VHH binders against q9y6x5. Designs and how they scored, part 368

Target 1, 379 residues: q9y6x5
Amino acid sequence: LPPKLLLVSFDGFRADYLKNYEFPHLQNFIKEGVLVEHVKNVFITKTFPNHYSIVTGLYEESHGIVANSMYDAVTKKHFSDSNDKDPFWWNEAVPIWVTNQLQENRSSAAAMWPGTDVPIHDTISSYFMNYNSSVSFEERLNNITMWLNNSNPPVTFATLYWEEPDASGHKYGPEDKENMSRVLKKIDDLIGDLVQRLKMLGLWENLNVIITSDHGMTQCSQDRLINLDSCIDHSYYTLIDLSPVAAILPKINRTEVYNKLKNCSPHMNVYLKEDIPNRFYYQHNDRIQPIILVADEGWTIVLNESSQKLGDHGYDNSLPSMHPFLAAHGPAFHKGYKHSTINIVDIYPMMCHILGLKPHPNNGTFGHTKCLLVDQWCI
Short names: E, the ipSAE of ESMFold2; O, the ipSAE of OpenDDE; V2, 0.75 times the mean of E and O plus 0.25 times the DockQ between their complexes.

## First folded at step 16 (VHH)

Design gc24 (framework vhh_7uia_1; at its last look DockQ between E and O 0.78; V2 from the best seeds 0.00; counts 0 for: pae E 4.7 > 2)
Fold by OpenDDE, fold request of step 18:
Structure gc24 (fold): chain B 379 residues (1-379), chain A 123 residues (1-123)
Amino acid sequence: as target 1 above (379 residues)
Amino acid sequence: QLQLVETGGGLVKPGGSLRLSCVVSGFTFSSYHMAWVRQAPGKELEWVSTISGSGGYTYYEDSVKGRFTISTDNAKNTLYLQMSSLKPEDTAVYYCARTEYKYSGEWTPFDLWGQGTQVTVSS
């Protein structure tokens, strides 16, 4: 039988939650599989970009999903939650489900993974659910497992997406032990449900399962705000994205806008596009605006209205608070092995290997994941 | 025909309790996130609480945490807000509304509202 892989994302699951909270089901999953304690995600550390990096192996500048809100100056198109289904935004890369689906006797399935309801390169997932945050995990899981078991051609790659603990993290902040304990307990129970379902269906031993996330969450405060209106008049620029990485489209001379912003706050770095640090791999795309503002960890960029969020993400991808984890189980993976760190783009070549797919050019390094795989030498 | 109908409001003394109900018609609330919002005289609309249709996750405004409890009855397609330790500051018209969580971490604007129910907390 061809290898099968299920990729699961719990949005906003910070890596150190595993150390600070109890996860009996996830720990059992890890015990029977592998764990990568920290996954260094891509900059900016937001949902759409990082989920697309996982499935393309590309930095954001390369796959073209550079934020949750984007603007293309040539076409004058906007990207956001309300307008994310235009293939224009996704076609700068080829996600793994498309590659998989174009192979002989294979199909792909998706339960609300970003981009899976979009025809990318004229190919849409054979099976998919439109995004609806109110659809239960159980229903998503039922559809995914049904497709994995009963499809023709067989589903060999599937994705499953869940919005927690991101929503709760935003509301309560990651340091709220009372509320986050409750939420994370629920998530662990969902993992238990996943494992139980797979066992009941006889999939557990043969299905490769990756459980990961796109980013972490840092604690924010109403005492740590950067008000842009104090530095620059709103008539001088268009705001494409706000916090914690603001994308600025100047309406006047770029240099003038830059000069008004460069000393706006000691807790915010202001970059001209050409001066964005190389380590971010966030420069070589036209969808990156002429000026970006990067707030320090835990600081929030605001306009006249203050944010009510006590947690946020999108910050420097070198910050541990922004890092998710990766756990995996299945015939492709070792049992009881723990690894310190990988890059999020490394997941793509690993998944391609597991599925026997030729990867598209990518920024991942397959060598970083070899120790996780039973068929590879770990040197 | 989509409809939300709030009930349960009234006059109560400080420290008292009330239970609000919102009956949903024309759709299943489990297909949406359901919220309570309130508006006091001369003040802006204020979010109070949200419950997810997918997994029963609950969210509360800071001022009502520990005092208010949002819940649902699937069989009755009804949303509830149990209010305890009520304060004069809780005086407002309370509305139930529906919303949804987005990939970006934002919430959709409320697209459906009830007529509201008056809650008055006074000595």
Scores: ipSAE 0.908, ipTM 0.959, lowest interface PAE 0.5, mean pLDDT 96
Fold by ESMFold2-Fast, scan of step 16:
Parts: C-alpha cells; structure tokens; sequence
Structure gc24 (fold): chain B 379 residues (1-379), chain A 123 residues (1-123)
C-alpha cells in the first residue's frame, strides 16, 4: 500500500501556547510521535503566504503569494478575497497535491487548505471543499476520512484546515487567558476527535499525520497605533496592503513618497524594495511593491481611525510570537522525540520524502527534518 | 428577501434578565457567523457577541463576559442572546447582524442588519 499523509493546520497556533495551557489530547499525540517546538515561518507572517510555503517549500518571493492583498505591476491585476480563485496568483509554484497527482497514479483530498479550490497548472485536488468558514470541523473531518477510505486511485495526500485559534486570537488577543483557555481547550478536544475517528476507521496505525500552523499571534492595543494619514496624503500613493506590513504603490516620484514616510514613526521601518533586509527573502517578485512599511511587534498601522484588533500577526519572522509548532505521528515518525526548530519551508521536502515524490526545486533542507524520521540517521 | 427580525427587548430592573431572539430568512443561516451589536443613546455601534455558523465558537465583548450567552437554533433559523445580571450601562438598541471570517484573517463588516430591539435597564 502506498504511504499516506494527512496534513492538518490550526491557523494562528502560537508555539508557546503549548507551554501556557494544557493539551491532554495533543500531549498524548506527541508522546507517541514527534514535536518540533518552533517552526520559523516565512515573511510576511500571514495566512495565505505561509500556507502556500508549507506545501511548496518556497519563500513568498518565489511562490508568488506575497501577502493576503496583492497587486501585480506587470499584469495590473489585484488579489483579494473576491478573486483569490484566479489561477494566475497561484501558478508561480507547484504545490504538493499537484505533484502527488501528476507524478503517481494517486489522488489528493482537501478540506479548505488555501489554494486547494483553485486549478493550479490545470490541476485541482481530486476531492475538495470550496472555502466556507462556517462549515464545522466535524464535516471537514468526515469528508477527509471518507475520501481516504473510498477513493480510486487512492487518496495518499489529504489536507485539513481550521480557522481557530486565529479568529479568537484577533478578537481577544493572545494575553486574554480566560478566552484563549476556552478556545484552546476546544481545539484540543477537536484533536482528540480526529485521533478517535482515525482509530475507529482503522486508519490510525498506517496514516502519517502532521499537525502544524502557519504563524503565531501577538498582543495589540489602542495605545499602539501608527496613523499613516499623519505621514502622507492619499493622493500621493495607492495602498495595496495596510497592517502590520503596508505595501505602498507611489502615484508620484518614489523618492518623494519615501521621504514623507521614512521618519514618520519610531515604531515602523520604511524600506525601498531594494533595501528590504535579505534575511526576509522578500524582494524578487513583481507583486512586492516599491515601498514596504514594517510595523514593530504589537503596533498596528491605521488610516486616521482606531483598530478593533486585540491580536495580530504579519510581523518579523524572527519573533518567537510569530512561530507555530509542528507535531507528527505515524509509521514514518519516531516516537517521543522532541526537536527544537525547523524552517517552515523544510516541511515540503520532508512530506515529499514520506510520500515517495520527487520535490520541485525548493528552499527547504531535508537534513533539518531527518531526525524526525525512522528511516533516516540522525547525526 | 433577506431579513433579520429581532424580538424580546423591554424594560428590566438592574440585576434582571432578558432573552433576545433574531429570526433569519432568505439565506442559509449556518453558512454565516451571526452577531449582536448594540447602540446606546448618542453613542457609536458597539459589538457585543458573535457565534460561528457551526455554533461551536462564541466571542464576547469584555463588559458582557459571564453575563450574556449567545446561542443558535438552526432548525428554527433563530439567533438568541440570553442576558443576565443586567446593568444600566447595558441600555441600548440591540441589533442582529451577519458577518464572515475569511482566509486572510479578517472579519468582514456586518453587512445585513435587523431593525433593532430596545433594552432599557432602570430602577
């Protein structure tokens, strides 16, 4: 039987939640599997970019999903929630479900992972659900497990996406212990339901399961706002993305716009595209705008108004608050092994190895994840 | 026709309880997150509570936590707000509204509203 893998994302699951809250079901999963305590995600630390990096092994400048709101200067197309299904935006990389279907006589299944309801290189997941945030975790799990058991050619790669704890992290902020405790307990219960369902269906012992996330969450405040309208008039630029990384398209000379912005707030850095720090790997793509503003952790960029967000992400990827974790269980993985850190781009070549797929060129390093795997030597 | 109809408001003494109801028609109720939003006299709209379309997740404004409970009955297409330990500062018109959470990590603006129901807390 070919190896099978289920990749599960709980959006916005900050790594240090594992230290501050109790997760009995997740701890049982980890005890019989592996834990990576910190995953260093890609910049910017947003949902669309990082979910696509997990399944392509590429930095954002290479896979083309560089933000949750984008403008392509060559084609003059705009990316938003209203047109995220245009294949144009996703075609700069080949995600693992496409490779899985094209290299082998295999199927892929998807419950709402970003990009899985879009034909990419004329290929869409064999089984998928259109995105709808109101569909229950149970319904998503029921469809995934049905497809894993009842498909020809067999489903060997499946994805499952859940919006929490990100939605609550934004609403309450990660420092709201009462609300975050309630939300995180519920997520742990969902992990328990997942494991129980796989055991009842006879899938548990032969299925590789990865539980991970795309980013963390940091506390925001009405006392930490950067009013962009106090820096520059709207007539000088088009705003492509706002907070905490603002993407500025100048309507006048770029240098004039830069000079109006560069010293406006002590709590943001202003970069000309060519001056963006090399460590971000956020420069070589037409969808990255001529001027980028990067707010300091916990600061929100606004347009002459208040913000209702008590938590946010998108900040510098070196910040521990932006890091998710990775836990895994299954025949490919050691039992009871803890690893300190990997890069989020390392997940893709590891998954290709488990599935027996030839990876497309990528920014990950297989050596960083080999200690997690039973068929590898860890020295 | 898309519509939200609120009922259950009225006059109550401090420390009292009220149950608000919002009957929804014209769309699939469970496909949206539903919210209660209030407006006190001469003040701006204030979000109170939201429930996910799955009914599994609830969110509350800090001043109402432990006092208010949001719930749904999908068979009746009805959203509820159970209010207890009511305070004079809870006096407001209460609106039923719909919203969504998006992949981008953003909540959509409230796009469909009821007519409102008046809640008055006074001795």
Amino acid sequence: as target 1 above (379 residues)
Amino acid sequence: QLQLVETGGGLVKPGGSLRLSCVVSGFTFSSYHMAWVRQAPGKELEWVSTISGSGGYTYYEDSVKGRFTISTDNAKNTLYLQMSSLKPEDTAVYYCARTEYKYSGEWTPFDLWGQGTQVTVSS
Scores: ipSAE 0.625, ipTM 0.846, lowest interface PAE 1.8, mean pLDDT 92
Fold by ESMFold2, look of step 17:
Structure gc24 (fold): chain B 379 residues (1-379), chain A 123 residues (1-123)
Amino acid sequence: as target 1 above (379 residues)
Amino acid sequence: QLQLVETGGGLVKPGGSLRLSCVVSGFTFSSYHMAWVRQAPGKELEWVSTISGSGGYTYYEDSVKGRFTISTDNAKNTLYLQMSSLKPEDTAVYYCARTEYKYSGEWTPFDLWGQGTQVTVSS
């Protein structure tokens, strides 16, 4: 029977929530499987880019989903939450569900992972749900388990996406103990329901399950605003994305725009595209704009306005607050093993190994995840 | 026809309670997030509370937290706002509205609104 994998993301689940809040169900999952305490994600630390990095093993510059809001100057196309279905944006990489279902006697299923309702390289997930945030976790899980049990050819790779704790992290901030405790308890209950459902359906012992996230969350404040309008007139640039990494397309000479911005705030770094630090792997794609502004942790770039958010992400990927975790259970994984860190791009080659797929060229390092796997020598 | 109809407003004394209802017709209630938004006399619109269409997650503005409870009855296709410990500053027209939460962490603009129901908190 071919190996099967369910990849689950709880959006915005900061790694240290595991240590700072109670997760009896997730801790049982970890105890019977493996934990990676910190996953170093890709810059920028936003939802679309990092979910695509997980399933492609590529840095953002290589897979082309470089932000939640993008502009392509040649085609004059725009990408946003309400305009994310054009395959143009996604076609610079091949995500794992496409590779999987193109194999003989395999199909893929998806409950709302970013990109799974898009025909990437003319291939859409074999079974999928169109994105709708109001659909309950239980309905998403019901569809996934039904497809895992009842599909021909069999579903061997499945994904499940959930919007929390990201939504609550933005609204309350990660330091709001009372509200975050309530939200995280609900999430832990959902993980308990997931495990129980898989056990009841006879899937638990032979299905590999990865529970991870795309990024963390940092506390914001009305006292930590960078007012872009105080530094530069709107007429000098087109704003492609705002905060905490602003993407600036100059309408006048680029050097003039840069000079107006470089002293705007001591809490913001301003980069010409060629000067973006190499460690970000965020330079070599036409969708990355000529100037980016990178706010310091907890600072918000605004246009002469106040912010409604008390938490945000998208900051420097070296910040522990931006890091998610990874937990996994199943026949491919050791039991009771804890690992300190991997890079988020390492998840893809590990998943390809578990599924017996030949990975596309990618930025991940299989060796970083060997210790998680029973069929690998860790030493 | 897409429609949101609020009822249950009225005059109450400070410290009193009211329950607002919003009956939804013309679309699948559970496919959207639903919200209450209010407008006090001479003030801008203020978001009050949001609930997922499935009823699983609720969000409240700080000033109403602990005093207001948003809920749904999917069988009746109805959204509720239970208001308690009412204060004079809660005086407003209360609207129900429809929205969605997107991958980017943004809520869509409210695309469908009710006509509103007046709540007046006064001795």
Scores: ipSAE 0.519, ipTM 0.801, lowest interface PAE 2.1, mean pLDDT 92
ESMFold2 (binder alone), look of step 17: mean pLDDT 83; pTM 0.847
OpenDDE, look of step 17: ipSAE 0.859; ipTM 0.931
ESMFold2, fold request of step 18: ipSAE 0.375, 0.365, 0.173; ipTM 0.735, 0.721, 0.631
ESMFold2 (binder alone), fold request of step 18: mean pLDDT 81, 81, 81; pTM 0.835, 0.829, 0.833
OpenDDE, fold request of step 18: ipSAE 0.903, 0.895; ipTM 0.958, 0.957
ESMFold2, look of step 18: ipSAE 0.127; ipTM 0.578
ESMFold2 (binder alone), look of step 18: mean pLDDT 83; pTM 0.854
OpenDDE, look of step 18: ipSAE 0.816; ipTM 0.930
OpenDDE, second read of step 20: ipSAE 0.806; ipTM 0.923

Design gc25 (framework vhh_7uia_1)
Fold by ESMFold2-Fast, scan of step 16:
Structure gc25 (fold): chain B 379 residues (1-379), chain A 123 residues (1-123)
Amino acid sequence: as target 1 above (379 residues)
Amino acid sequence: QLQLVETGGGLVKPGGSLRLSCVVSGFTFSSYHMAWVRQAPGKELEWVSAISGSGGYTYYEDSVKGRFTISTDNAKNTLYLQMSSLKPEDTAVYYCARTEYKYSGEWTPFDLWGQGTQVTVSS
């Protein structure tokens, strides 16, 4: 009876892929639903930060997941996106599944969305899977659809995460048409499988489905490397995160470290924390280090080594190559409507509206997404 | 002080199986992913699989999914790679390495390497 929403992420799905490759299943989904052509994500344009922004509606400095690798200078704790289940890192915000479980007598389900296997404010997703890349899309989908259909209290919010095309984007680079064509065709087939599975179970007509991503991908090269070891000795700093946004914790005077780095490369901007551009909304958090290095698009920061990455992300969020898309279908959404751009933080208040939840204070603007919704005026 | 020692390589026929072992000394798995990285003759290094220090997260390159299984025995400080359905294309030197291969699928610097063990798949 209550409205239901399934949120699906294909990691690293650059918006530009939609116009350069064929997606027959995704196009059928869009034909009967809505498409937002560009989603402007938050800085830094990395997996964990942007996945948490989608479900909290907050900039990274506000929700506290400021990178995939973090250090908190006050508590001396270290974070890795791969094995760190400490609630400390996630407790600066309230994600939508927590609100869903606490405001109503409802359940949430998750197939590997970042944060869903962590108790946040003493609340963990009602059903969840621990991250394991060897688990097929089909197995993740089977679990999600089982939970959506057979749960008491009802699952009203479900999430599904898939690693592609991010993994292939890193390995081959987004300009490798042959390899990217193959992986994107496979993703389109998975979208077809998703739709057919929901139809077979009688869920399709009454379920709201959002397909989106956290960021895009840009082409990198062995010819575009920034070697920090040419500019500064390791004895002067601790490296918290490397590329394309390096987080530097000085072991000596901050100004001396800054002076050694500021002219290191014409393809990298060096910021003292207080000088980070306001437009990034990346300054007011203890997990943001005293010096931040931001590489230009397609440049990789290294420590006297080559990089095997042919694609990367994390760059300036104003870059179209960093933008994902959003497509949606279901009773809450118009049919056959296209919208140009929204901010990634706008997704959270829209989802709260669909589910009938009161959103926590957030950086999104509901007005930006109202044209997608049948119960709203588009003017 | 810090060492990774690989064993278990050898000659195997196509379709066969091998188990590689990596004994770790001088550190604990808790803060690190452990990875298997291979290098075929005349080719670049290719990461194959990684596992979190907790053992709760595993990662695989697409070409080995369903054929290779990574695991740890924390009590023995040992990393394993169970390889099945081996192909001539799997012929390489296999290295055990310490890294933080992320949930995001991103490569991170490998900061400690073993000596390598040769795997040859041939009839």
Scores: ipSAE 0.006, ipTM 0.339, lowest interface PAE 10.0, mean pLDDT 89

Design gc26 (framework vhh_7uia_1)
Fold by ESMFold2-Fast, scan of step 16:
Structure gc26 (fold): chain B 379 residues (1-379), chain A 123 residues (1-123)
Amino acid sequence: as target 1 above (379 residues)
Amino acid sequence: QLQLVETGGGLVKPGGSLRLSCVVSGFTFSSYHMAWVRQAPGKELEWVSGISGSGGYTYYEDSVKGRFTISTDNAKNTLYLQMSSLKPEDTAVYYCARTEYKYSGEWTPFDLWGQGTQVTVSS
């Protein structure tokens, strides 16, 4: 029987939460599996971009999902993560479920992972759920496990997405220990439910399971606001994305807009597209706007109003607060092994190896994940 | 026809209990996040508690934690707020409200409100 893999994401699960809170179920999972303590995600450190990087192994400039809100100047199309199902936005890359279905006579299954309810290169996940935030973790898990056991051709790649702890991280901030303890305990209980369900269905011993996330979370404050309206009038630009990375489309001369923004706040950097640091790998795509503003960690860009956010992400991907973790268990993985750091783009070629798929060209390095795998020698 | 109808308010003594109900019609609330929001006389609106459409996650304002419990009955499309150890400062009109949670983790503004139910805590 072909190898099987379930990829689970808990949105906004900061790596440092593992040091500050108790996770008995996750620790039991890790004890007989592997833990990568930090995963260096791609810039910008947002949900849609990083979820697509996990399944393509590409930087955002290469896969085309460069933000949760995007504008394409050529087609005049606008993208929002909540409602847009136009394949146009997703067709600059080939995600692993498409490769799985096209290279092998195998099926893919998806419970809410970004992009899985969209036909990409005329291929949609064999089984999927349309995005609906009100569908319980239990129902998502029930569908995934049913599809893993009862499909022809067999489901060999499955994904499961959950919105927490991101929603609570935004609402309460990561420093609210009382609220975050409650939320993270509930997530740990869901991990316990996941393991129990897989054991009861006879899937646990032969299924590879990866638990990861797209980004972390940092504390914000009403004392750390950048009022963009104090820098420039709304009539000079169209705002494509606001905070903490603002995407600015000038309505007048680009240099004039840049000059109005450049020295407005000591707590943000202002870049012309050509001057965006090479280390971000965030330049070579038509959906990246002519001017990008990058706020310092914990600073929020606002439009002459207070921010309700006590936590946020999207900041510089070198910041440890922006990093998620990766834990994995199954026949492909060592038991009781801890690794310090990998890049989020390294997950894709590792998953292709586990499934026996030929990866599409990607930015990941298989060598970075070799030490996690039983069939590899890491020297 | 979309409607939220709150009931269960009334006069209660300090330390007492009340259970508020919100019956929804014209939509299935399991597709939305629901909240209780209150307004004390001469004060601004204050968010009190929220629940995900799945019922999996609950949220509370600090002053009501341990005293108030939010819950749903999906079969009846009814949202509840169980209030215990009531204080004079809990005196307010309590509104049931609807919102949508976006994929990005950002809450949308409340887009549907009930008429409110009066809660008075007085000796």
Scores: ipSAE 0.013, ipTM 0.446, lowest interface PAE 8.3, mean pLDDT 89

Design gc27 (framework vhh_7uia_1)
Fold by ESMFold2-Fast, scan of step 16:
Structure gc27 (fold): chain B 379 residues (1-379), chain A 123 residues (1-123)
Amino acid sequence: as target 1 above (379 residues)
Amino acid sequence: QLQLVETGGGLVKPGGSLRLSCVVSGFTFSSYHMAWVRQAPGKELEWVSNISGSGGYTYYEDSVKGRFTISTDNAKNTLYLQMSSLKPEDTAVYYCARTEYKYSGEWTPFDLWGQGTQVTVSS
């Protein structure tokens, strides 16, 4: 039988939650598998960009999903959470489920991973659910396990996405111990349900399972706001994305807009596109706007209003608060091994290796993940 | 016709309880997050609570947490808000509203509203 992989994402699962809260089910999973303590994600540390980086192994400037809100000046198209189904936005890369279906005579299945309900290069996941945050974890799990057991050609790559702890992290902030304790315990129980379901169906011993996330979360406050309206009038620019990374499209001379913004706040860096730090790998794509504003950790950019968010992400990817973790179990993985850090783009070539797929050119380094794998020489 | 109809409001003494109901017609609410939003006299709209149409997602404003419980009855296509330990500051028109949580971490603007039901907490 061909190797199988289930990739699970709990959105916004900050790595240090593992140190500050108890996860009995996740710890049992790790005991017989592997743990990567920190995954260094791509900039911007947002949901759409990082989920697409996991499945393509590319930086945002290369795969084209450069933010949760985007504008293309040539076509005049807009991307947002309410307008994310146009293949135009996703076609700059080839995600692993497309390669799995085209390179091998095998199927892919998806429970709401970003992009899986969109035809990319005229190929949509063989089995998928349209995104709806109201659908329960149980229903997503039931569909994925049914497709893993009852498909021809066989499902060899499956994805499962869950919105928590991101939704609660935004609503309550990561420092709200009472609310975060409750939501993280629920997530641990869902991990227990996942393992039990796979055991009950006879899938557990032969299935590779990766549990990871796209980013972390940091505490925000009404005392840490940057009011963009206090330094520049709306008539000078079009706002493409707001916080914590603002994407500015000037309506007048770019230098004049830059000069109005550069001294707006001591808690915000203002970059002309060509001046964006090389370490971000966030410059070489037309969807990246001429001026980018980057707020300091925990600061929120607003337009003459208060923010309802007590937690947020999107900040500098060097910040430990922005880092998720990765745990994995299955025949491809060592048992009881702990690793310090990998880059989020390294996940893609590792997954291609496990599935026997030839990876598309990517920014990941297979050597960074080889110590996790039983068929690799670590040193 | 898409419609939300709230009932269950009334006059209650401080420390009392009320249960608000919102009957949904024209769509299956299990496909959406449903919300309770209130407006006190002369004040802005204030979000109170959200629930997913299925699954364990419930959210509360801090001032109502532990006193209010949001729930659904899918068979009756009805949303409830059980209010206990009511305070004079809970006096408001309570609206049922429809919303969605998206990948971007944003709630969509409320796109369908009921007419509201008046809750008055007074001695």
Scores: ipSAE 0.361, ipTM 0.720, lowest interface PAE 3.1, mean pLDDT 91

Design gc28 (framework vhh_7uia_1)
Fold by ESMFold2-Fast, scan of step 16:
Structure gc28 (fold): chain B 379 residues (1-379), chain A 123 residues (1-123)
Amino acid sequence: as target 1 above (379 residues)
Amino acid sequence: QLQLVETGGGLVKPGGSLRLSCVVSGFTFSSYHMAWVRQAPGKELEWVSDISGSGGYTYYEDSVKGRFTISTDNAKNTLYLQMSSLKPEDTAVYYCARTEYKYSGEWTPFDLWGQGTQVTVSS
């Protein structure tokens, strides 16, 4: 019987929430499994890019989902910052569910993980749900567990995505202890429901479960705004993405646009594409625009107006506030082991190892995660 | 057709209570976040509260926290706002509105609005 893996994402679950709030169900999960305290995500620290990095093991410049809003200079296509299903955007990489279906003649199942409702290299997840934010966690879990138990060829890789605590993090900001406490308690209860459901269905002992997230959240303020309209007139450029990483497509000479922007705010770094720091791995893709603006943590780039956001993400991936965690339980994982840090791209080769799949070339390092696994030796 | 109809407004004394109702037609409101937005005389629109269609996630503006409760009845396609400990500052036209959380992590603008119901808090 092949190994099975369920990958669960709670969007925007900042790593240090684990230290500042009580999670009895998650702590019981960790007690009999493993915890990675910080996962260093990829730049930019946004939902679509990081979810695709988890399942491909690639930096954004390599997998092609470089932002939540994109423009491709070669084809002149625009990516919607909503549910865009054109395979063109996703075809620069091969996600793990595609590899799972093609290498081993196994099935994959998905409850709303980004990309799973799109045919990628002419392959769509064997079972999937179209994205709908109003579908309950319980319904997503019911479908995933049904598919894990009743599929031929067997479902060996399953994904489950949940929008919180990201939606609340944006609305209230991560420093709103009253609202965040309520939201995070609800998430912990959902983790309890997940474990209970898997136990009732006889799946718990033989299923590997990973609980992780794509990024963290930082506090924003009406006192920390960068008004781009005070820097440059909108007639000089096309705005592809705004905040906290602005993607600028010049309508005039690139150098002239750069010179108007470069000293406009002490709380924003302005890069020509070739000057983007190598540590970001955010340069070698036609969907990365000629000029990129990167706001300092907690600063919001706006167009001559107030921002409604009290929390945001997308900032420098070296910032601890941008880091999620990873917890895992199952026959592949040690019990009661804590690890400090891995890179988010390391999750993909680890998952391939657990499933017995040959990974596509990727930016992850299997050695970084081997101490989590019972069949590996720690050095 | 898509329609939101608010009722339950009126004149109430400070410290009093009111329950606003919003009946939706033409869609299942549980497929959206449903919001209450208010406009005080001579002021801009202010978001008050919203509720998710997925599992009872509720959100409140700071000045109404602990005093207002948002809820839904899916069988009746009705959104409620239970208001208690009302203050003169709560005097406004109250609108129900529709929004949704984008897959990419952003909120959509409010795209469908009711006609509004007047709440007046005065002696």
Scores: ipSAE 0.470, ipTM 0.770, lowest interface PAE 2.9, mean pLDDT 91

